# Miniprotein binders against q9h3h3, part 209

Target 1, 235 residues: q9h3h3
Amino acid sequence: EDGFTAEHLAAEAMAADMDPWLVFDARTTPATELDAWLAKYPPSQVTRYGDPGSPNSEPVGWIAVYGQGYSPNSGDVQGLQAAWEALQTSGRPITPGTLRQLAITHHVLSGKWLMHLAPGFKLDHAWAGIARAVVEGQLQVAKVSPRAKEGGRQVICVYTDDFTDRLGVLEADSAIRAAGIKCLLTYKPDVYTYLGIYRANRWHLCPTLYESRFQLGGSARGSRVLDRANNVELT
Key: E = the ipSAE of ESMFold2; O = the ipSAE of OpenDDE; V2 = 0.75 times the mean of E and O plus 0.25 times the DockQ between their complexes.

## First folded at step 17 (miniprotein)

Design xG5 (at its last look DockQ between E and O 0.87; V2 from the best seeds 0.77)
Fold by ESMFold2, look of step 17:
Structure xG5 (fold): chain B 235 residues (1-235), chain A 85 residues (1-85)
Amino acid sequence: as target 1 above (235 residues)
Amino acid sequence: SPEEIREEIEELLEKAEEKLEEAEKKFKEGVDPRKARELLLEVFMLLWEALRLAEKLGNRELLDRAWELVQRAWQLLVRLRELLK
């Protein structure tokens, strides 16, 4: 671990946003086609740049599933960036509270549960479960990274539309667990992504808002969710 | 030696800033957005190495220079992403 691994991966992830995506869109595609699509494009075999022998011949930035209720809206990202620049030059304190207020003011409210898994059966099984939950309406939208040439860990992102809506975030956690996922989940608001605030940052901010740990005999939902800002358990 | 490490950091930062300025120019002119993306990825590779070395030295001045360039580069990367829809 060279100390900037997360930041390096974040830059590659942002670059991947700009390449073509493989999308199952429930708004335009019958749910009965999902299983065939999942079998054709397992995330452990879809390659970032279309390697020989992979199911894709062209570059793929992300594999995604859009639910029937998915309404894309990244908010006022340009206004967010301008306000961020002004805040940094103002000499005013930069805190989790000021970031939250920027996100609310500019309507950049989305966030995501993240899980990291090695390529293979566990990844493909986890993704299939998430994709089905999205198509069935328990989750709104999810994406998974394709396989890198080096074969490192891949990420599944499960989005929620409002990180300030704690109940909605917890409902998404519950739906993820119901899909059989037992690994550590971390929740990151998109405002941190747009502002480039990752683990190594100048303000010692923690971009992880919540952590979810699978635990037998914990909450009624089978997980324990920690609010990282206040060190309080939500479940 | 610490002096050799400091010189390496300065070289990385100068190269990163040159590439960043080129990416900023290409973005402003609306020409070749994929080249701008490639330049930005190169900038980040240079800057993460500069930060790693500057942290090892504990050199505040070099850390500040590197972080300022990271923020400039990241803002441009987000703007480029938003442009490409």
Scores: ipSAE 0.638, ipTM 0.835, lowest interface PAE 1.4, mean pLDDT 88
Fold by OpenDDE base, look of step 17:
Structure xG5 (fold): chain B 235 residues (1-235), chain A 85 residues (1-85)
Amino acid sequence: as target 1 above (235 residues)
Amino acid sequence: SPEEIREEIEELLEKAEEKLEEAEKKFKEGVDPRKARELLLEVFMLLWEALRLAEKLGNRELLDRAWELVQRAWQLLVRLRELLK
């Protein structure tokens, strides 16, 4: 991707959080309704702005599925921002350790596995597998971006409650692989998203903590997980 | 010329800062956060171009100024998001 396309797409994704979401909430909706909901709102056909002929007439920011154990807690984002501004003003070095400490202090611990897929059957099938895993309690929460006007890849985000819990991050990878997903996965903490730390940043910080590659006949998890910060395989 | 590129970057940064200040004003006045969001997306587009040109020029000062505006705009976007959450 040329220039700052990835950073702009990240800004658009953050902005999309502010528009209405299409949500299947397993806490209030019977699991037996999931298949009908998936058929009604396939991600490849749901449009960002409610284009004519799409399943949605109004703008949609995200399509999401909430599991039974899902609790919306983003922590103290306002306190995180204030601490981040103070840190930048101090001129102190900013490291991955600094960001981890900020996240812990302000309880902004959520993170997500990310996969990028072209619109179409493979995306909708992948999403259906993830949505089922969420409703069955193997995953807590997931979302997928709607189709953009320009087309391009759509992103599925599968969240974990704590990016510092390596076991929980690895368990989510295993559940994603069990759902039949074979593409490359990258794991990013939400603290990096909130602080505007993407591929290009002035501090040269890598926003990706983990990378998962599918492996046939490998570990019981069906994937190879790399710690990108330490360049160490975890599986 | 390098001088023309510098001037173009300065114009982009000035326009981005003006739009950012307008977005901050709208936020402070309690205007619909979505209006401020649209301004911020325009700010980012200007700043991406400024960064691209500053990288091409190899000008560290202009790069740092552009990144500071990106951070300021990004933090406002996060604040707007939290209001609609």
Scores: ipSAE 0.826, ipTM 0.938, lowest interface PAE 0.5, mean pLDDT 93
ESMFold2 (binder alone), look of step 17: mean pLDDT 87; pTM 0.857

Design xG6 (at its last look DockQ between E and O 0.86; V2 from the best seeds 0.77)
Fold by ESMFold2, look of step 17:
Structure xG6 (fold): chain B 235 residues (1-235), chain A 85 residues (1-85)
Amino acid sequence: as target 1 above (235 residues)
Amino acid sequence: SPEEIREEIEELLEKAEEKLEEAEKKFKEGVDPRKARELLLEVFELLWEALRLAEKLGNEELLDRAWELVQRAWQLLVRLRELLK
């Protein structure tokens, strides 16, 4: 009965983008330094606002790892927002197809697998596995939220560069599972984030494109992936 | 009770719009972007409560007004983020 919790967390996540980030950048830092960096900045101990006793003295918005092949490209976000405003006044139906077309037209194609974990060893262990997968080239870029003063679950985001490339999104899911991650994953295209479209939205859109559940049955991929738009299992 | 709920929603929307206008002013002036961000987060908290109450009341006009403010606030938050990255 909390209402709008996801929307509240999304706003705080966007605000966190604007604070300093702690980054391990494989493009400029030797891979051999990763383990020391992970030990210095475990996400369960890095605090959002620089609490006493934490490894950081100033606010940290995100902890991130950039892979060797990471090439940042947000696309035409301003043009996307302008076209979105025009679409809303046009009388055209707003559907998943029109959102997809807006994203393609403005090259806002990135998306992310999300996982939520309580603070502690399980979070730090999961992050370490993801970070290694990024540095080793199985994943392109990932970030994790720091510990908030009020507590609560933290989020790991694993980005892909094109949500319309279904094979690439599924390959990222497989790499996440290979890193030992067993929790529920959900996939959200960034176009929904930039347009402020969450579960409670006036167009009845579903901003979660895929859902991945860990599969115990000895599958090489280790997951069952559901296409939420068509309610079809892909695996 | 429904009239009391309606009045509470109106107060929340008025307060949210006032704070949103202040955030828009700070963004336009290009000064103190952290204050603009803080104001926007306060706007969202007011609007989530307004939406919760408007859904309880079943009032489509108030729902539409609240969602309009949410979209306006979110648009500014994204622009602020793009400015500061």
Scores: ipSAE 0.677, ipTM 0.865, lowest interface PAE 1.2, mean pLDDT 89
Fold by OpenDDE base, look of step 17:
Structure xG6 (fold): chain B 235 residues (1-235), chain A 85 residues (1-85)
Amino acid sequence: as target 1 above (235 residues)
Amino acid sequence: SPEEIREEIEELLEKAEEKLEEAEKKFKEGVDPRKARELLLEVFELLWEALRLAEKLGNEELLDRAWELVQRAWQLLVRLRELLK
């Protein structure tokens, strides 16, 4: 990706959070309706701005599935921002440890496994597998970006409640692999997203904590997970 | 020339800052957060170009100024998002 394309896409993704979402909520909707909902709103056909002939006539920011155990809690994002501004003004060194401590202090602990897929059958099939895993209670919540006008890659985000809970992060990887996903996965804490820390940043911080690579006949989890901060394999 | 590139970066930064101040004003006045969002997306586009040119020039001062504006714009975007959550 040339230049700041990843950062621009991240800004667009953050901005898309502000538009209406297409949501299947397993807390209020019977699981038996999931297949009809998936058929009605395949991610490869749902358009960001509600283009003519798309399943949606209005703009859609994200397509999401909420599990039975899902509770929306983002923590104290406002307090996090104030602390971040104060930290920058102090001139103190900013490290991954500093960001972890800020996240803990303000209870901004959510993180996500990310996968990028081209629009089409493989994306829709991957999303259907993830959505089923969420409704079945193997995952808590997931979202997928709608199709952009440019036809670029779409992203599926699978959330975990606490990026500091290594076991929970690994369990989500296992559930994603069990759903038939074989592509590369990267794990990013939401605190890095909220603080604008992407691939390019002035502090040279890596926003990716973990990478998961699919492996046949490997670990019981069907993947190899690398801790990027320590360069250590966890599986 | 390096001087022409510097001037172009300064113009981009000035334009980005003006749009950012307008977005901050709209936010403070309680205008629809989506209007401020559209301005911020324009701010980011200007700042990406400024960063690209500053990297090409190898000018650390201009890079730092551009990144400061990126952070300021990003924090506003996060605040706007929280209002519509």
Scores: ipSAE 0.798, ipTM 0.928, lowest interface PAE 0.6, mean pLDDT 92
ESMFold2 (binder alone), look of step 17: mean pLDDT 87; pTM 0.854

Design xG7 (at its last fold request DockQ between E and O 0.90; V2 from the best seeds 0.85)
Fold by OpenDDE base, fold request of step 22:
Structure xG7 (fold): chain B 235 residues (1-235), chain A 85 residues (1-85)
Amino acid sequence: as target 1 above (235 residues)
Amino acid sequence: SPEEIREEIEELLEKAEEKLEEAEKKFKEGVDPRKARELLMEVFMLLWEALRLAEKLGNRELLDRAWELVQRAWQLLVRLRELLK
């Protein structure tokens, strides 16, 4: 993507969090209703602003599925912000280690596997697989962006509770692969999102901690996971 | 010319800062967070262009100013989001 497109899309994604979500909550809705819900709200047809003929008449920020074990915990985002402002003012070096420590200190530990797919059957099929995995308890929570007016790729986000828990991150990758997803995955901590650290940042920090590439006949996980910070393959 | 590019960047930064201050004011006054959000989206668009031009010019000072405004705008967006979440 040329220029600051990734940063702009990230701003749009953050802004979309403020609009209503279409949610399937497995804690309150029977799993038997999932297929009907998926058929009613296929991500490729749900539009960001409720375009005429779309399944939604009102703006939708995200389509989400909550698993039985899902508990929303964003940590101390306000404390994180204050510490981040103080850090920037201090002129101290900002490193991946600094961000990790900030995240730990303020309990902002969530992260997500990201996949980008063009609108259509492949996206809807991928989402259905992920949604099933969430409802079945293999994943905790996932969301997908609605279709934009301009088109473009939609993003599926699969969350983990703790980006510092390497095992949990890898287990989520395995569950995503087991759901039939074969595309490239990138893992990003939410702390990077909250701090506005994207691909083009002034500190030259990489917001991607892990990359997962599908592998046929490989490990039980069906993927190769690269630790980007250490440039080490974990699988 | 480099001078024209510099002037354009400065104008973009000024406009971005004014809109950002308006968004911050709305936030402090308890106005609907969505109104401040819309202003912030405009701020980001201005700042992306400012950054693009500043990179082209190789002007570190203008880059730093633009990035500072990006951070300020971003932190406000996060605060707005937390209110509606």
Scores: ipSAE 0.853, ipTM 0.944, lowest interface PAE 0.5, mean pLDDT 93
Fold by ESMFold2, fold request of step 22:
Structure xG7 (fold): chain B 235 residues (1-235), chain A 85 residues (1-85)
Amino acid sequence: as target 1 above (235 residues)
Amino acid sequence: SPEEIREEIEELLEKAEEKLEEAEKKFKEGVDPRKARELLMEVFMLLWEALRLAEKLGNRELLDRAWELVQRAWQLLVRLRELLK
């Protein structure tokens, strides 16, 4: 829908965090079980609310894979919220720099590469490739949304630990491409998500830091990455 | 007419704020977090419509009121998520 569709999808994604997740946790589950798990829970067939005929009978917020080296580091989200409220009442300007400072101060440094794919083989194949990369240690954590009733595009999120570590963000992009992913990727720091800063926002901020486009040959990473804030190609 | 559009926006904002206050109460009580989440999703639906209409009207004051409620609702949603994760 026109207008605020992206903003509402963001709210639904946050709400989905609060429902049960289907998790393959490489820290406690042998890697040899991954292929069977992927076949049991393809994202094109797992439904958000447990529709009849789906592999899940209960709501599923996300399907996720945790790598062996995954160490959760959500940071001080409550302190971030308090500082955000104080900043808004202070009269100080709200800029990408002040958001970066808040994220550093409160240790909310994670971010994610996002890809959007329609339900079907391409989505399930892309997810399987990402999940294998996580279990094999090339990526740390990924999740994919379940199928919505209307059958719209689903999202795969591939997390990195620190959005200020540009090299680490670019290494994750490279690992995603090595898994055979050719679609557009966009990168969003979690600080923007927690503060409710979407495409349409009252501060006219850009919540997408990087954009990655697949590139046929001639690139060491298999992609061309654009810094959206500075309009500068990094690769 | 512009007056009828303005009145519709104000009705949407009033309904959104009432539901938001109910969600805030549910959160404070800790009794029914699923209901608090449902109320917040309803709040967002009302606010997106209020924003769409206010944008067409070009009314800065109504836009600011709607965005303030969006922020308030979003911060509650994040607090609820952090409580229940």
Scores: ipSAE 0.808, ipTM 0.922, lowest interface PAE 0.8, mean pLDDT 90
ESMFold2, look of step 17: ipSAE 0.764; ipTM 0.903
ESMFold2 (binder alone), look of step 17: mean pLDDT 87; pTM 0.861
OpenDDE base, look of step 17: ipSAE 0.835; ipTM 0.941
ESMFold2, look of step 19: ipSAE 0.706; ipTM 0.863
ESMFold2 (binder alone), look of step 19: mean pLDDT 87; pTM 0.859
OpenDDE base, look of step 19: ipSAE 0.835; ipTM 0.942
ESMFold2, fold request of step 22: ipSAE 0.756, 0.690; ipTM 0.910, 0.870
ESMFold2 (binder alone), fold request of step 22: mean pLDDT 86, 87, 87; pTM 0.853, 0.863, 0.862
OpenDDE base, fold request of step 22: ipSAE 0.844, 0.847; ipTM 0.943, 0.944

Design xG8 (at its last read DockQ between E and O 0.86; V2 from the best seeds 0.85)
Fold by OpenDDE base, fold request of step 22:
Structure xG8 (fold): chain B 235 residues (1-235), chain A 85 residues (1-85)
Amino acid sequence: as target 1 above (235 residues)
Amino acid sequence: SPEEIREEIEELLEKAEEKLEEAEKKFKEGVDPRKARELLMEVFMLLWEALRLAEKLGNEELLDRAWELVQRAWQLLVRLRELYK
């Protein structure tokens, strides 16, 4: 990605949170309706702005699936922002440890596994596998970006409740691999997203805590997970 | 020239700051958050170009100013987003 393209796409993704979402909520909708919903709204065909001939006539920010155990809790984002502004004005060093402490203090602990796929059958198939895993209770919540006008890669986000819970992060990786996903995965805490910390950030912080690579013939997990902060393999 | 690049960066930063202030005003006045969002997307585009040019010039002061505006714009975007959560 050239220059600040990643940061701009991240801004667009955050701005898209303000538009209507297409949601399958397993808490209120029978699991038997999932296949019909997936067929009606394949991510490769749902367009960001409701283009002519798309399944949606109106703008869609995200397509999402909520599992039975899903509870929306973003924590104290306003308190986090106030503390972040105060920290920047203090001139104190900003480290991964500082960000972790801010996240814990304000209960902003969610994080996500990310995968990027080109529009088409492979994306729709991957999404269907993830959506099924969410409805079956192997994952809590996932979302996928709609198709952009430029036809760029779409992102699937699979969330965990606590980026500090290494076991929970690894369990989500295992569930994603069990759903048949073989691409590279990166794990990013939401606190980094809220604070505008991406690849090119002024503090030179790495927003990716974990990387998962598919491993053929490996352990039951089917992946190798790297802790990027410590450069240690966890599997 | 380096001087022309500097001038271009300063113009981009000024324009970005003006649009950002307008977005912040709209937010404070309780105007439709989506209008402020559209302004912010324009602000980011200006700031990415300012950062690119400042990196090319190797000017730390201009880089710092651009990053400060990015953070300010980003935090406003987060605040706007929270209205829908």
Scores: ipSAE 0.861, ipTM 0.945, lowest interface PAE 0.5, mean pLDDT 93
Fold by ESMFold2, fold request of step 25:
Structure xG8 (fold): chain B 235 residues (1-235), chain A 85 residues (1-85)
Amino acid sequence: as target 1 above (235 residues)
Amino acid sequence: SPEEIREEIEELLEKAEEKLEEAEKKFKEGVDPRKARELLMEVFMLLWEALRLAEKLGNEELLDRAWELVQRAWQLLVRLRELYK
C-alpha cells in the first residue's frame, strides 16, 4: 500500500506496551495450568480495550508467555537513544554494522520472529503451539497482540536474546516450525524498533534480517530461511 | 494544486509539532502519561499524511522536516514506554 500502515502499527505496538499484559509465567506457574489459561485468553477474543463479552474487562496491551529460562533484560535503552542522537549528528555513516555495534555496546540484543494472522482459529491454534513450546523450554518468550475493534491481523512475536547469534535465531525458527507453524516468518532486531527504523526510513535500511518460509518435503528442518541482507538461502 | 498541497503539508507539520511539544511538556512534568501517549498517536497520524503528500510532491525539505518530527515523536514514545511500561 502507498501509506504508512506498517509504521503506524509499529507505533501502536509500542504504545500498547504501556497497558496491562496478560502473562503466563512458567518461572512461577506450573505447566499444568497452561491449557486452562490458553482457553481463558484466546488472542482472537481478548480485546485491546476490554469490550463487553470479552474475557478481559480492562485494556490489554499484550498476551505473553515467559519460559523457565526467560531472563528479562531490555538493555540500556536510554543510553542507546542518546548514542543514536549523537551518531546522527556526527556525520558518521549509518549502516547495519553501525546499528549492530550500538546494540552490542548498549546490550539491546533481543530480536523477534514475527507472524501475522487474522483473528480466528488459526491464530489461536498457532499461539497455543508457540506458548507450549515456550513452557516446554524450546523457546524463551513470546507475545501476541489482542484483538482490535476493527479486527485486523494480529501479530505473534517470538523473541530470541541475541540477533547477532545466527545459530540461535535459526534454532528458534526450527522450534517454531516444530510447533506446527507453516506461515511466513520475518525476523527483526529490537534495536531497529527502539530507534524507529521501519520499512520506510531515512537511511534505506532493511529492518527485516531474515525471512523463513515453510517448505513441504525434502528438508529435514522444514523451512527455507533467507538472509535479507545478502539475499542468500541459509537452509 | 502543488501550492495547495504544500500548504496542507505545512499545516499538518505545524499541528504535529504543536501536539508533540504538548506531549513533551507532559512527559517532562511527569503528568498524564495516557494523554501524552494519545497526543503522540495523533502526531504520528498527522506525520504519515504529511509524508504521503510530501512524497507526492517530491519535496525533499518537507520530507526531511516530517522525518525529523517522526524521529522526535518516536524517541519520546520509547522514553514514555520505558517510564510507564
Scores: ipSAE 0.842, ipTM 0.935, lowest interface PAE 0.7, mean pLDDT 90
Fold by ESMFold2-Fast, scan of step 18:
Structure xG8 (fold): chain B 235 residues (1-235), chain A 85 residues (1-85)
Amino acid sequence: as target 1 above (235 residues)
Amino acid sequence: SPEEIREEIEELLEKAEEKLEEAEKKFKEGVDPRKARELLMEVFMLLWEALRLAEKLGNEELLDRAWELVQRAWQLLVRLRELYK
């Protein structure tokens, strides 16, 4: 019904990686500087392509916070792409299991919890909570999109090192909830992002591995997590 | 009419492939990475419309061709991102 807006937004997000990032790097910057940095660059005010009236006059692709222990590892993306092309031409079934194996073989293991929020105070408050959790060591790394010219929702991405490590993925969900986040969260492995698997795809794969919903007075985590890949309720 | 929709899809696919080939040439030559990226964004806009029309028409051949071009464009966008991030 809404066409391919989600797919196009995903392409815009990939393209945004090539533009400059505004980064608070806890590996080299004291935690005491975080509040001033958050006040200087609230995501609802930072514009995607720059504006004299915003905090940035030049394009910004992402606003990010790196934790003290953060060590980026994208894996072998080139090898993943070659194997993906070979898989598609082989005629073999393309399933979550085959993609998982490609990701493991090529060490493309990172994944992320996604939350979408409208520009405004709630987004800025949520981002500040996530940023503090990263700097304090409860999360490894996170980023948030700047405000698009068209004014749609913005996305906060909270990364984990290994999407095959279910306990690590769930621990990140708990830390996000502990930071005060109550909105819907969905978890997507970066392998799906690199392969262009989104809501509409040729292989009818669910792009989301996990879904987390805030539960009032519910689990110890404050959320109910569903394993979409195996269709199993984890809590 | 179905025939007019088919012709519109064919035109969209042709324009998308032309822009994609230009982006691929820029990538291979190592020039204008930002222009190659902009061309790819235009390719995606053309292909999303082609997919929408092909789904409406129910034409599996045109859907397959459009998705093949989406994958080709997507993988080039990833290569650009990896090289110029």
Scores: ipSAE 0.828, ipTM 0.924, lowest interface PAE 0.7, mean pLDDT 90
ESMFold2, look of step 17: ipSAE 0.824; ipTM 0.927
ESMFold2 (binder alone), look of step 17: mean pLDDT 86; pTM 0.853
OpenDDE base, look of step 17: ipSAE 0.839; ipTM 0.940
ESMFold2, look of step 19: ipSAE 0.816; ipTM 0.924
ESMFold2 (binder alone), look of step 19: mean pLDDT 86; pTM 0.852
OpenDDE base, look of step 19: ipSAE 0.842; ipTM 0.942
ESMFold2, fold request of step 22: ipSAE 0.804, 0.828, 0.830; ipTM 0.930, 0.930, 0.928
ESMFold2 (binder alone), fold request of step 22: mean pLDDT 86, 86, 86; pTM 0.854, 0.853, 0.853
OpenDDE base, fold request of step 22: ipSAE 0.860, 0.856; ipTM 0.944, 0.943
ESMFold2, fold request of step 25: ipSAE 0.791, 0.816; ipTM 0.921, 0.929
ESMFold2 (binder alone), fold request of step 25: mean pLDDT 86, 86, 86; pTM 0.852, 0.852, 0.852
OpenDDE base, fold request of step 25: ipSAE 0.827, 0.858, 0.857; ipTM 0.930, 0.943, 0.944
ESMFold2, last read: ipSAE 0.829, 0.829, 0.802; ipTM 0.932, 0.928, 0.925
ESMFold2 (binder alone), last read: mean pLDDT 86, 86, 86; pTM 0.854, 0.855, 0.853
OpenDDE base, last read: ipSAE 0.852, 0.856, 0.855; ipTM 0.942, 0.944, 0.943

